# Miniprotein binders against q56419, part 175

Target 1, 326 residues: q56419
Amino acid sequence: MEGRTLEEVQEEVFKRHGVLVPKKELEDLAKALEEAGLLLTEKVEARLKEEEEKLKRERPMRLAGLSYPEGEREARAFLEAFRASYPGEGEEARVLLMPHLEPSRVPEVYGAALAALEKTPPPERIYLVGVAHRPLKEKAAALPVPFQTPFGPALPDLPALQALDALLPFELFNTPLAFREEHSLELPLFFLKGRFPEARVLPLLVARRSPELGEALKVVLRDFPGLLVLAVDLSHVGPRFGDTPLTRTLAEEARRRDLGFLERLAEGEPEAALAFLGANPTRIDGVEVVASLLPLLRERKGKVLAHRLDLEAPTLSAVGAGTLVL
Below, E stands for the ipSAE of ESMFold2; O stands for the ipSAE of OpenDDE; V2 stands for 0.75 times the mean of E and O plus 0.25 times the DockQ between their complexes.

## First folded at step 15 (miniprotein)

Design kk2 (at its last look DockQ between E and O 0.64; V2 from the best seeds 0.64)
Fold by ESMFold2, look of step 15:
Structure kk2 (fold): chain B 326 residues (1-326), chain A 104 residues (1-104)
Amino acid sequence: as target 1 above (326 residues)
Amino acid sequence: SMEEKIRELAEKLAKLAQELARLGAQGEDPEEIEKKMEEFIRVFLELYELDREKDNPEADYWLQMTIELVWEFLDAFREGNVEDAVELLMYIAEAAERLAEALD
């Protein structure tokens, strides 16, 4: 990298994107790493090894006391408060699209999902499909263990998971550590387990689009019927995601793209929804999941119940969230 | 080309992240640690500011994950979570390596 100092690059980035990494913070981090030395790295590696062994048996709550209450009584009250934030009625869902953004940021969007669940007969199992926020070894993954919740453990549907694994051209159970802190499963699961305490769960993550996953799930769902949940967020815009600072024009475009995407999905036209986004300039989070699950989304008509593009003032950025029933 | 420039920056970022995540194994002195952190952030910012053609969905996926992981790394440090910050460097190394591979 010839020519520019850190100060010169930071000045250019600040002018274009409105973000800065102060040199003081770099000095503080370097000092912290120096003081901890090899013992810090060994400590982290040991912790990861211990957590990986634990994940062979169960996936513990990571967000209790942070994103939702730890106790069951308080968790039920929390659930009801979120339902109350959406004054509308839901519709029966065979496929539900819901967010995984921090619930307090988009309460009515989660409330709309709860309204849909009120109209949905309790399923035997839930296919919960989130988005990997850590690298996976394959295009998709699952973790076949109980996920702890304030409402008790969400038990895995082992026969359905094994059937799915058998149909895929890769090992489905491939990256346990990617589930350790994965909020795209934990946050939606809190709401789903609260409403369907008897349902078993298939906890799935998508990293990159896998047409094989959609074809395999179509077969598995025929033999193991259940509720399909796409736990995805929508547009990601602003400097946090590589853009200039959020403007009114960028926010309006992000809203239009979010709603256009959801509306085309609601018409049973998932290919048209993907084509509408083109190169996905507002970075809709759900595209890899939708692209994977095309066979399950075609010809399923439904309704958009809620949408919000939530602004994050400190980062001059925004994230979209929506609720769609099919 | 722009793709080759991104690939080279991603490879360098991955190497720097991996080395920082394994700090202490090489016996680095304080000034070398600071220089490596400075280079890591400089390479990230160079990568971050680049415009690229959005015609490779796999590369776009890994680039976006790399960007978000670096900001998460800085957030973890700002919150006093140094162990989490070190763990995130390991994920950054992997994501940047995958970005470089997607552009091969």
Scores: ipSAE 0.790, ipTM 0.898, lowest interface PAE 0.9, mean pLDDT 89
Fold by OpenDDE base, look of step 15:
Structure kk2 (fold): chain B 326 residues (1-326), chain A 104 residues (1-104)
Amino acid sequence: as target 1 above (326 residues)
Amino acid sequence: SMEEKIRELAEKLAKLAQELARLGAQGEDPEEIEKKMEEFIRVFLELYELDREKDNPEADYWLQMTIELVWEFLDAFREGNVEDAVELLMYIAEAAERLAEALD
């Protein structure tokens, strides 16, 4: 097939998906690549190596001053404002499902999570399970170092992490660079650390479903009890994710999938929740996490506290977010 | 087959991502970088427009990862974050290679 011009491809993409990748942006991109003199792969590799070495000691904040305030006083005011955005009361959580989406997009959903945390006795440790948005070497990973927050460092529970590693058929402490920019841990951790400053943390990432992880965690939780947090988003629909622009029909389907998923989890039926999604046509983010943690979610009843499908107007796309307590 | 087409596009995308990551490093001719970028975007758009068969969960995962990383790459460039853009090209290459492997 003779090479369609970039303009023809752009027109076709626009016609199909309503998204124009402006030729000018591509030209500007090419120019920026030219002007920036793309840092020598060697320099990038050297930088990545240096960053990897730093991650052996601590994980610095990456979103401070962007997604949340860097200063502690301002950070506390931020928490209070988010809590105020949710008018309801929370419930005690043994398992908390909460979003990792940009907080400003879904403030009331984070507010609902804070409301639940207000009713939750301070845990000794928090199992924070996020979604990998970078390739992992294994199905899951952990980073056993302090995570910086405006409220001080979130310290790892090394004994519990070691116990978990010992029960897994793969090395848990893999792909440290995947944690460097991972917002699925950093954003939820801000709220968790703000509420529970003394809790130790197990920062975990899931790439692909690992039944072994759920079974191992079930054993570890007996000896090392704590709060389990699933930091997951819900549906991802629209051009940014491979769909047509958001329509009423597409939004209704996304909401139906999100709520149907959360409601079945709230009934203590995680297998039914996964089965309800089938091929996951609206791309619920948390499916691999839930599939990994089935042993911990079975027979736990709870309540959906909040849900939102948030429109990203520039891309005519939407992301679902929810808060569930079990 | 659709799977074969996805595999071919993924392999091409991975190669182009690696080449772009390298070319940016060598201070090569702006025209060559522009040409490679155009080709990269074209290959991506062809991949993006294909109907996803959901019969291979592993392939679906890496396809989704590849698409998300490409969008992040485009965003990084729009924002002028060239260092992040180069890093993202490396991840795109890895994800696209894994996609191709999942379809072998």
Scores: ipSAE 0.504, ipTM 0.817, lowest interface PAE 1.2, mean pLDDT 88
ESMFold2 (binder alone), look of step 15: mean pLDDT 84; pTM 0.853

Design kk3 (at its last look DockQ between E and O 0.67; V2 from the best seeds 0.00; counts 0 for: SAP 70.115 > 70)
Fold by ESMFold2, look of step 17:
Structure kk3 (fold): chain B 326 residues (1-326), chain A 104 residues (1-104)
Amino acid sequence: as target 1 above (326 residues)
Amino acid sequence: SMEEKIRELAEKLAKLAQELAELGAQGEDPDEIKKKLEEFIRVFLELYELDREKDNPEADYWLQMTIELVWEFMDAFREGNVEDAVELLMYIAEAAERLAEALD
């Protein structure tokens, strides 16, 4: 291991990536940790244990008042505003790809999803597949409890979840804490529950590609038909993600990767979509979900309704979001 | 090799994250806490600055999660959410261990 000092490493990282961790912030952090001591760590562990037990009964809203309104009346107005931000018409979806990025950053992309839902017959259930942002014990997980929304609880489809669990080589109900703050389920669910208040939900997370999940879901969908939703974001570029500062060239590459990926999915060619990305140099978020769900995506043609690469100047970074119906 | 360098950094990052999350067990001495935090950030920046274009999707997954978790840790502290910061150290330790394991 090269024995560079903190100052030497910081200098090189700043030159290459434009990222700093100022020494004053490190000193302040060290002081805060010192003042916290062992009792804070034990308090955190106790709270996590309590939260894990609560999550075995229900999953409360975490983003109400932050990403969407808490009250039902305001939440319905919020949905209408988002729909209005996409002036086009949707198409019926058997599979919907939609983002999980903060809704205010990509309003027309969520609006396009709502337009697709307008054309989609109300499903009995929704297979909502997000991306785990915390470690899972297995490649995928579910949480078989009601998820609270401003529109009332989204009830789990327990028979379908149990059928899925029975087909997998691992326990599906394996990491309740991973769902506690998981926005990739909560944000899309707000829109889905608002449009389909009677649908039950299978809330699923993928950490790492699981071909077993896709094969099992294909079987379960035969007996428990419903809407499949891939709640994924696209390119992640810039220093926040271990990359160089955003340039026009990098942004153009991210858009090209996003659209090429989506268009190949729209042609019913998910393997070609993955191959197009190669080593995934712009870090498209949905790769592990698509790779898991290949059996459900093959030969299913559709249309890209919307795309935005959302730029965030303060972080010199960008995230792509899209809406695809199949 | 590059993979061995990443694996060694990931192992060290995981241990430092765990030790910082267990402050009382590793010493409440202010100088020890500061040294451990500085080494944690140094190791993270070493890992962060490495350019990766690899044919190992498992490792790439855990590397990206580790990077994002460390930035979330810094953000939580900057916002005054020290309890969240400690929780994130626990997730960083797990993600970095998984990264090291993926590089065998």
Scores: ipSAE 0.784, ipTM 0.891, lowest interface PAE 0.9, mean pLDDT 89
Fold by OpenDDE base, look of step 15:
Structure kk3 (fold): chain B 326 residues (1-326), chain A 104 residues (1-104)
Amino acid sequence: as target 1 above (326 residues)
Amino acid sequence: SMEEKIRELAEKLAKLAQELAELGAQGEDPDEIKKKLEEFIRVFLELYELDREKDNPEADYWLQMTIELVWEFMDAFREGNVEDAVELLMYIAEAAERLAEALD
C-alpha cells in the first residue's frame, strides 16, 4: 500500500506468513547489485541471443556436477545408488509419472522410477513432458535438438516432433530459452537416458493446459509409439509458495491431496483426479500437464510406487513428489 | 477490489523489474539502485501478503510464476550469481505483465 515503510510491510508479512525477509538480505542484495554492476540489459540480451543460437544445435547440461555427476562412470554409480534407495520392485510402465525435484531431496521416489524402468522394455522413443518454470509464448513448447547427458546426447525424434507440430494449432517450436535452464526435463532425462541409452526423446514443456496437445499426441503415438513420461512434482506448500510455515495440518493436507490425485490417476480416472483437487489449494505442480494429457491417461490403470513430502528447512516449505506407473 | 490491487501491484512490479534489469554498471549511483531494489522488494512483499483469489486460473498461474521467480531472484543474489539475477528480473517483468493482463 502506498505509504507503508519497508519495515512495516516486512512485519506484516512476518505476522501473516511467519517469515521475515531480513533487511540485511536486502542490504546484501543492494550491495551485491552495486558490486556486480547490473549487466547492461544490452549485454544480457546479447548473451541470451547467443545462447538461443546455441540452442539451435544442442541443449547443454546445466546441472551436471551439481544435481548429478558429470562423468559417465560416476553417473552410473549415482543411478545404482538411487535405485538402491527404493527397496521395492517396479512394474512395467506405458506411462510413467515421476518427479523433477532435486534428486537428493527424494531419492527413493527416483528409485521407484528406476525400478519401473527396469521392468519396462526399451522404448524406441520417450515423450518427456515437463513443467515450464519460465514463461512460454504458447501453452506448450518443444526443443528439437540433442540434450546433453553424462551418458551421451539424448537425440530428438524429429519425425515424431514434426508430426506433433503439424497437428497443433500453434507453433510447437517456441521459446527455446525456456529450455536452457529447465530442470523439469534435465533431471528426469538423466535417469531415462541412463536406463534407455538408445531411445529418442521428445522434450516437451507445458505451461498451461492444452487439450489440443493431448489429442495431437494421441494421434502421433499411433504412428510413433513410445513411453510417455510426465515429469511433474506434486504439492508446493509453505512460505516459499505463499503459505504459512509447514505445520502438521498443512503437511497432512498436502499428502492427502497428493495421494488422492495419484490414486485417481492409478484408477484410470484423470478427470476425477483433477476434480478432486478443485482450486488446487496445495498447488500440485502437474495439474496443467495432466489436464493436457487426459486422452492418454483415461482408462489406464496402474500403481503408485512411491510418495514423499520433502521439507525445505530454510524456508519451512515442502514439495510433494511421487512415482506412478500406468 | 482485490483483483484491482493485484493488477496495480503487478504493473508496478513489472516496471520496477524492467528498470532494474536496465540499470547497467555504467556509472549509476549505487544509492539509486539500492532505492529501486528496496521499492521492488516492497512492492513484491505487498503482493505476496495478499490472499490469492482462485477465481481466475490464468491470473493465479502468473501470480504463482511471479512469486516463484522472485524467490529464485533472491536466491541467485544470495549465491552471488548476478547474471542469473538480471535474467530473472526480465522473467519477473514478463510474468508480472502477464499477470496484470490476465486481470484486465
Scores: ipSAE 0.670, ipTM 0.869, lowest interface PAE 0.9, mean pLDDT 89
ESMFold2, look of step 15: ipSAE 0.774; ipTM 0.888
ESMFold2 (binder alone), look of step 15: mean pLDDT 83; pTM 0.843
ESMFold2 (binder alone), look of step 17: mean pLDDT 83; pTM 0.843
OpenDDE base, look of step 17: ipSAE 0.668; ipTM 0.869

Design kk4 (at its last look DockQ between E and O 0.59; V2 from the best seeds 0.00; counts 0 for: pae O 1.8 > 1.5, SAP 71.23 > 70)
Fold by ESMFold2, look of step 15:
Structure kk4 (fold): chain B 326 residues (1-326), chain A 104 residues (1-104)
Amino acid sequence: as target 1 above (326 residues)
Amino acid sequence: SMEEKIRELAERLAELAEELAELGAQGEDPEEIEERLEEFIRVFLELYELDREKDNPEADYWLQMTIELVWEFLDAFREGNVEDAVELLMYIAEAAERLAEALD
């Protein structure tokens, strides 16, 4: 192992990436942890246990008043404003790829999703597939409870979820806490529930590619037809994600990767889309979802409706978002 | 060799994250905690600057999550959310352990 000191490593990282963790911050954090004392870890564990028990009954809104309005009237107006951000027309979707990035950062991308939903017959259920931002015990997970929204609860499709669980080689209902703060489900669900208030939902998370999930979902969708939604973001570039500060060249590469990925998906060629990314140098987070769901994406042609690579100025980083209908 | 380096850093990061989460419960003084934090950050930064795993999507997934969780941990602290920071240490330990497992 390398014998470098913290100071030596920090100097090299700062030169290459422009990030630094000052010693003063470490001193302050150490003091804060010590001052919080013996009870802090037990308090955190107790809170997590309480949250986990509540999540077995329902998943409350976490982002109301932050990312979208809490009240139904204001939430409806919010949807209308986002639809207006995309002046075009959508197309009917059997599969919809949409972002989970903060809506105000990519309003026209969410607007394009709403435009597609306008052309889409109300489904009986929505297979909402997000990306786990906390560790899962298995490659994928579901939470079979109502998800609260300003438009009322999005009810789970329990028969479809149970059928899915029965077909998998692992326990599907395996990590309730991973859903507690999962914006990749909550943000898209706000838009989906607003447009399809009667649809039931299968709230699914993918951590790592699971070919078994895609095969199982193909079977379940035959008996429980519905709208498949891939709630994924695209490139993640910049120091926050391990790169140099964002440059025009890095941004151009990220956009090229995003669009090349989406276009190959639109041609019904998901394996080619994954091959195009190779080692995924711009860290498209949709890749594990696509790799899991290959059986549902093959030979399904469609159209890219919108794309934006959005700058995170404070971190000199960027995240891509897109809307694809299949 | 690169995989071995990543695995060793991930194992150490997971251990340090667990130790840091426990140090408040053990009543350690700030100097001891600071030393562990310095090593934690050193190990993280060494891991952070390594190339993406090109032929192991599982390892790549866990590496990405680990990096993002550590930044989130630092953000939580900078915002005064020490309880959230401790929770994030628990997730960091799990993600880093999974990264190490994915590499052998």
Scores: ipSAE 0.771, ipTM 0.890, lowest interface PAE 0.9, mean pLDDT 89
Fold by OpenDDE base, look of step 15:
Structure kk4 (fold): chain B 326 residues (1-326), chain A 104 residues (1-104)
Amino acid sequence: as target 1 above (326 residues)
Amino acid sequence: SMEEKIRELAERLAELAEELAELGAQGEDPEEIEERLEEFIRVFLELYELDREKDNPEADYWLQMTIELVWEFLDAFREGNVEDAVELLMYIAEAAERLAEALD
């Protein structure tokens, strides 16, 4: 079959999904790939290896100056503004579910998280569990190095990380490159470090449900108590995620699933929350994290502080975000 | 079967992603890159449009990952971030391969 032109592909995507992939952008891609002159697979591999070697020492900021301010003074003003965007009061958290979406999209949801953190005594350590948006070698991973923030480095709790590794049937310290650009850790960590500058951190990523992780963490938390943070988003709907453009019906379904999920978690029924989602047709991001952490979420009652379904207008897609305290 | 079609498209998408990453790295002829990119987008769209039964959680995961990575690739490309675009092509290849394996 004669290959459809870029224009025909563009038109088809637009007709079916309401998304215009600009031909110019495709032309610019070809040109940019050309101009980048990025040498052979070997150079990319060598660069990736170099980046991996750097990640053995520290994880630098990637989103400073983009998603949040790089300077400490400006970063503190940023925190205050986000806190001000949430008009309510928080509650003490033993478990905090918060978003990892671009902060500017859901400021009041992050504000609610900050409100909860204001009522939370400073923890010795924070178990920060994010979502892997890159392939992992294992179901879960950790990076046992300092994470840079505008407030100084977030230092790892090496003893607790080692204790966790020892209880897992797989190597916890895998796929360091997956952490390089992972925003599900970096964005929440900004807020957490700003509030708790002295807390050690366990940066964890979940790709697929690992019941072993939850059981191991339950044991580790006995000897190494701390705040558990689930850095997860909620529904992902629209063309960017495989749906038709956002409609009122699709948005209502996304909200229903998000709130129904959060409410069941707030009642201390994480299995009921997962069962409520079924096949997860609105693609709640946090499902694999919650499924991994069931032993830590059972019988914990709490409160939903905030929820938003935020429209990404260029793609006619939407992402749900929420803040839950347990 | 639908699963077989998805597998075939995933395998082809992985191959094209690898080829694009290599071509991008070699600074090859813009026309060749454009041709491969057109084919990549076409294969992706065919995969994206398939209505599949959600009965294989592993395949569902890798399909979703593949879709998300392709969108990130397009975003990185639009922004002129070639380094990220090439890296994302490698992740797309891996995710698509894993999708194919999950349907095997």
Scores: ipSAE 0.365, ipTM 0.756, lowest interface PAE 1.8, mean pLDDT 87
ESMFold2 (binder alone), look of step 15: mean pLDDT 83; pTM 0.842

Design kk5 (at its last look DockQ between E and O 0.66; V2 from the best seeds 0.00; counts 0 for: pae O 2.0 > 1.5)
Fold by OpenDDE base, look of step 15:
Structure kk5 (fold): chain B 326 residues (1-326), chain A 104 residues (1-104)
Amino acid sequence: as target 1 above (326 residues)
Amino acid sequence: DMEEKIRELAEKLAKLAQELAELGAQGEDPEEIEKKLEEFIRVFLELYEMDREKDNPEADYWLQMTIELVWEFLDAFREGNVEDAVELLMYIAEAAERLAEKLD
């Protein structure tokens, strides 16, 4: 087939998905690629190697000044504003499911998480389980270094991390570069560190379901008790994710699946929650995390505090977010 | 065979991602970069439009990862984050290669 012009591709994308990739953006991209003189794969590799070496010491903030304030005073005001966006009261959490979506998109959902944290006694440690949005070498990974926040560094619990590593059939401390830009840890950690400044953290990423992780964590939690946090989003629907533009029907289906998933988790039936989703046609983000943590979620009853399906207007797509306490 | 077509597209996408990551370094003609980018987007769109078979969870994972990374790549360019865009091309290449391997 004769190579369709960029314009023909744009028209086809628009016709099929209602999304136009502007020609100008592609031209600007080509120019930017040219001007940037794409750092020789070697330079990029050298930079990545340098960044990997830095990650042996600490994980710097990447979203400070973008998603949340860099300064501590402003960061505290940010927390208070988000808390104020949720009009309800929280409940004590032993397990907290919260979003990792851009906070400004779902402020009341983060507010609900803060409300739950207000009713939660300060934990000694937080098991923060996020979603890998970069390739991992293994099904799960951890980064055993301080994570920078506006409230000071979140320090790792090295003894608990080592205990976890010892129980896993794979090396837990893999793919450090996957943590560099991972917002599924950074964004929730902002709120968690702001509320519990003295808590140590176990930053964990899940790429694919690992039943071994849940079994190992169940053992570790006996000797190293703490708050378990699932930093996961819910449905991902629309052109950005392979669907047609958001319609009322698609939004209703996304909400139905999100709420049905959360409600079954709240009843202490995580297997039923997974079964309810089946093939996960609305692409609930947290499925692999929940599937990995089944031993920790079974028979724990709780409450759904908040839910939102947030529209990304430029792409006519939507992402679900929720807050659940167990 | 749908799986074979996805595999072929993934292999092409991986190659194009790697070539794009390399071309920027060589000071290539802007027209050549544009052509490669057009080809990359075309291959991506063909892959994006493929029906996902739900019987191979690992392939589905890498397909989803590839798609998400390409969107992030496009977003990075829209935002003028060229350095991030180059890094994302490397991740796209890796994800697409792994997708192809899982369909082998």
Scores: ipSAE 0.299, ipTM 0.722, lowest interface PAE 2.0, mean pLDDT 87
Fold by ESMFold2, look of step 15:
Parts: sequence; C-alpha cells; structure tokens
Structure kk5 (fold): chain B 326 residues (1-326), chain A 104 residues (1-104)
Amino acid sequence: as target 1 above (326 residues)
Amino acid sequence: DMEEKIRELAEKLAKLAQELAELGAQGEDPEEIEKKLEEFIRVFLELYEMDREKDNPEADYWLQMTIELVWEFLDAFREGNVEDAVELLMYIAEAAERLAEKLD
C-alpha cells in the first residue's frame, strides 16, 4: 500500500468492493468544516460534557419519532402492530435473544420476541445486554440511571447493579457517553418496557468478551432473578462491513451461519455455536455477548422463533436478525 | 508482514483523525483541511481492504469498529451534521489507536 495515491487506492477498492468516496465530497467536507468556524471542536466538547453530566442522572430517548412513536398511545399501537406481524405463538423465555436492528426492517422478528414475552411470567427485573457501538473503557459497562421510554422511565435495579459491579475486576460504571446514542439498548427496551412496565432493568453493554461478566452475572442472578435478554444482531455482510457487494451466494452463506449459530444455542451448546462460526466470516454481532455469557447459556435448550436477513439496498449490505427463546 | 502494515495504517489513521478534529477548530484554511481529509481517506481505504486477522480476535474487533465508524463519519457529513462528524473523528482516533495497540 506504500506510495499509492488516493485515486489509485480508490480505484482498486471500487473494483473489489463497490464503494467510492468522491473527491468532490472531500472538497465539500473541507469547506463545511471551515464554514462551521474556529471554535467547532470546543463547542462539540462542551456539548459532550453537558450530556455526560445529564447521563449521570438519566438516559433520554434518542430515537422517539425516528424508530418508534414518541407518544404513549401511539407507542402501544406500534407494539400491537409488531405483535400482529408474527402469526405464530411464542414460548416462555428464561433467556431471550432478540435483535437491535431498526424495527421497521424486521417487524416479524420483533413480533416473535413479543410473542415470547406474552408467554413469559412478568419478571422483577430484566438483564438487558447489548453491544457497544462506541469504545468502552473496559470490556463491559452499565449505566445505573433511569432510561426514558414512551411508557415511562425504565428504572435501574440499583442493588443488582451494585452487586454486579462489586464482583467484577473493573469498574462497571465506566463510560456514560457510550450509552448516549446506543440503540442496542434503546430499541429492545422499548419493546420490553411496553410489555413489562413494572420490571426494573440492568442496562449492560459488552464491547469485548469478558468471562468475568458471565461468572458475575451467574452469581447475581441467584439473588436477583430475572429475564436475561441478549439484544444482538446476527450476520453483517456487504461493503458497509468490508465485503464485496451482496450476492445471492453471500446472502445464503449469511443465512446458513445465522441459523446454524441459533440452532446450536437452542441445543444448549453455546461453545459449539461459537466454534461453528470459526473466525466469524459473516461478522455475527452477538458473538462477544455469547462468549461473555457462556455460564448462563450452557445446557439451556430452546427454540428459534424467527429469522430474517434484511437487505440495505443503498449500501448493498445486509444484517441478520433473529428471535431465540431458551 | 500484513499485521505490521495494519498497525502502521492504524497509527496513522488515529493521528489523522485527531488532527482533523483539531484542525477544523483551529481555523485552518480549507486547502490544508482538504489535504488532511484526502490523506485520512487514503489511509482508511488501505486499511479497509486489508484482510481480517483470524489469529487476533481483539485486533479484529477494533478493525471492524474502525471501519464502521468511518462510514458513520461520512454519513454524518452527507446529512449535514458537522458536529456529529467531529465527534465521530474522536471515536475513530480511539478505535484506531486500540487497533494499533493490539498489533504491537
């Protein structure tokens, strides 16, 4: 890669991956940065500091009016429409795997999750485990504050969160800003809070696999029983993720990997599920969460309720989503 | 060695991302900003076409995050969200630095 110009690198990348960053866009961006003014970075840093202080008290809705309705009445109707998009019956879940992909892209997958919740006794608390889309200071994190929803605040289970923090070899409450825009918690929480309005929540993010997290959660769940939710997506394929443009063959491979992974989890064999993926060539999102939570997944059998690999046409990329009950 | 090439590209990308976040704020002229952006994209594209490291899962994690953050940065600009784009440069710098650290 030594000595290549931008034009040379871009030509090779376009031929192999179908992506392009036109020089005009770079010219426009440079002009936009200059026009935004001398103090742009100071303004951004001040805003982030202000938002971080607010996150020490509560986590506001960021996706209301975008991914789900802001008003409570409309939000309840939204939930019912999603349930209706899945014609089947659910199964009781002690562990639920559900997506965090934009709900309108995979309505029946979220509907299947609602069907499972329909069969699930109301828990006192929900262990909601998402995937960090921003760097964390540690392998995992939590934010011990109310998360706002159209159904009212989802209150944190502070005693359970404090017990978890005490058992870990690192500070659990380590990166508040990583929660600011984190849809892997907000989108599933909308559905969970709508169905279980009385449940408290442990909002957790995994960045990198942490065996310590799974062992600690096993201990905490003994004293603080509740519903464990893996809020994860499956395959990520296409140029957005470093692949060639989506083809029928790549899509079939992604589906096979998604379903093979879910099937092995459903047999209570999470190590086999991880081994099946090998180097994870289709970038299944949930592997770091599953690898962290092995002690909670072993020998727990269940059923795959739904799956979809959803195409994002403008990027020639796709993301898989599934619903699994254990 | 491919791993050493990835480390070098990641270190350079992290430095360029941080400089871009600071250069915009310092009132740099648009020609200097454009040159820095071109180098940033050139380095990113070289990194983007590198194969995932099958023997180093932690490096692979940070590589994937870096790739996705750069696309998100470009999306923020295309939507006119310049403040978001600057914030994303800060995250790109951190992710790319972590990638380089896992390849030392």
Scores: ipSAE 0.787, ipTM 0.897, lowest interface PAE 1.0, mean pLDDT 90
ESMFold2 (binder alone), look of step 15: mean pLDDT 80; pTM 0.796

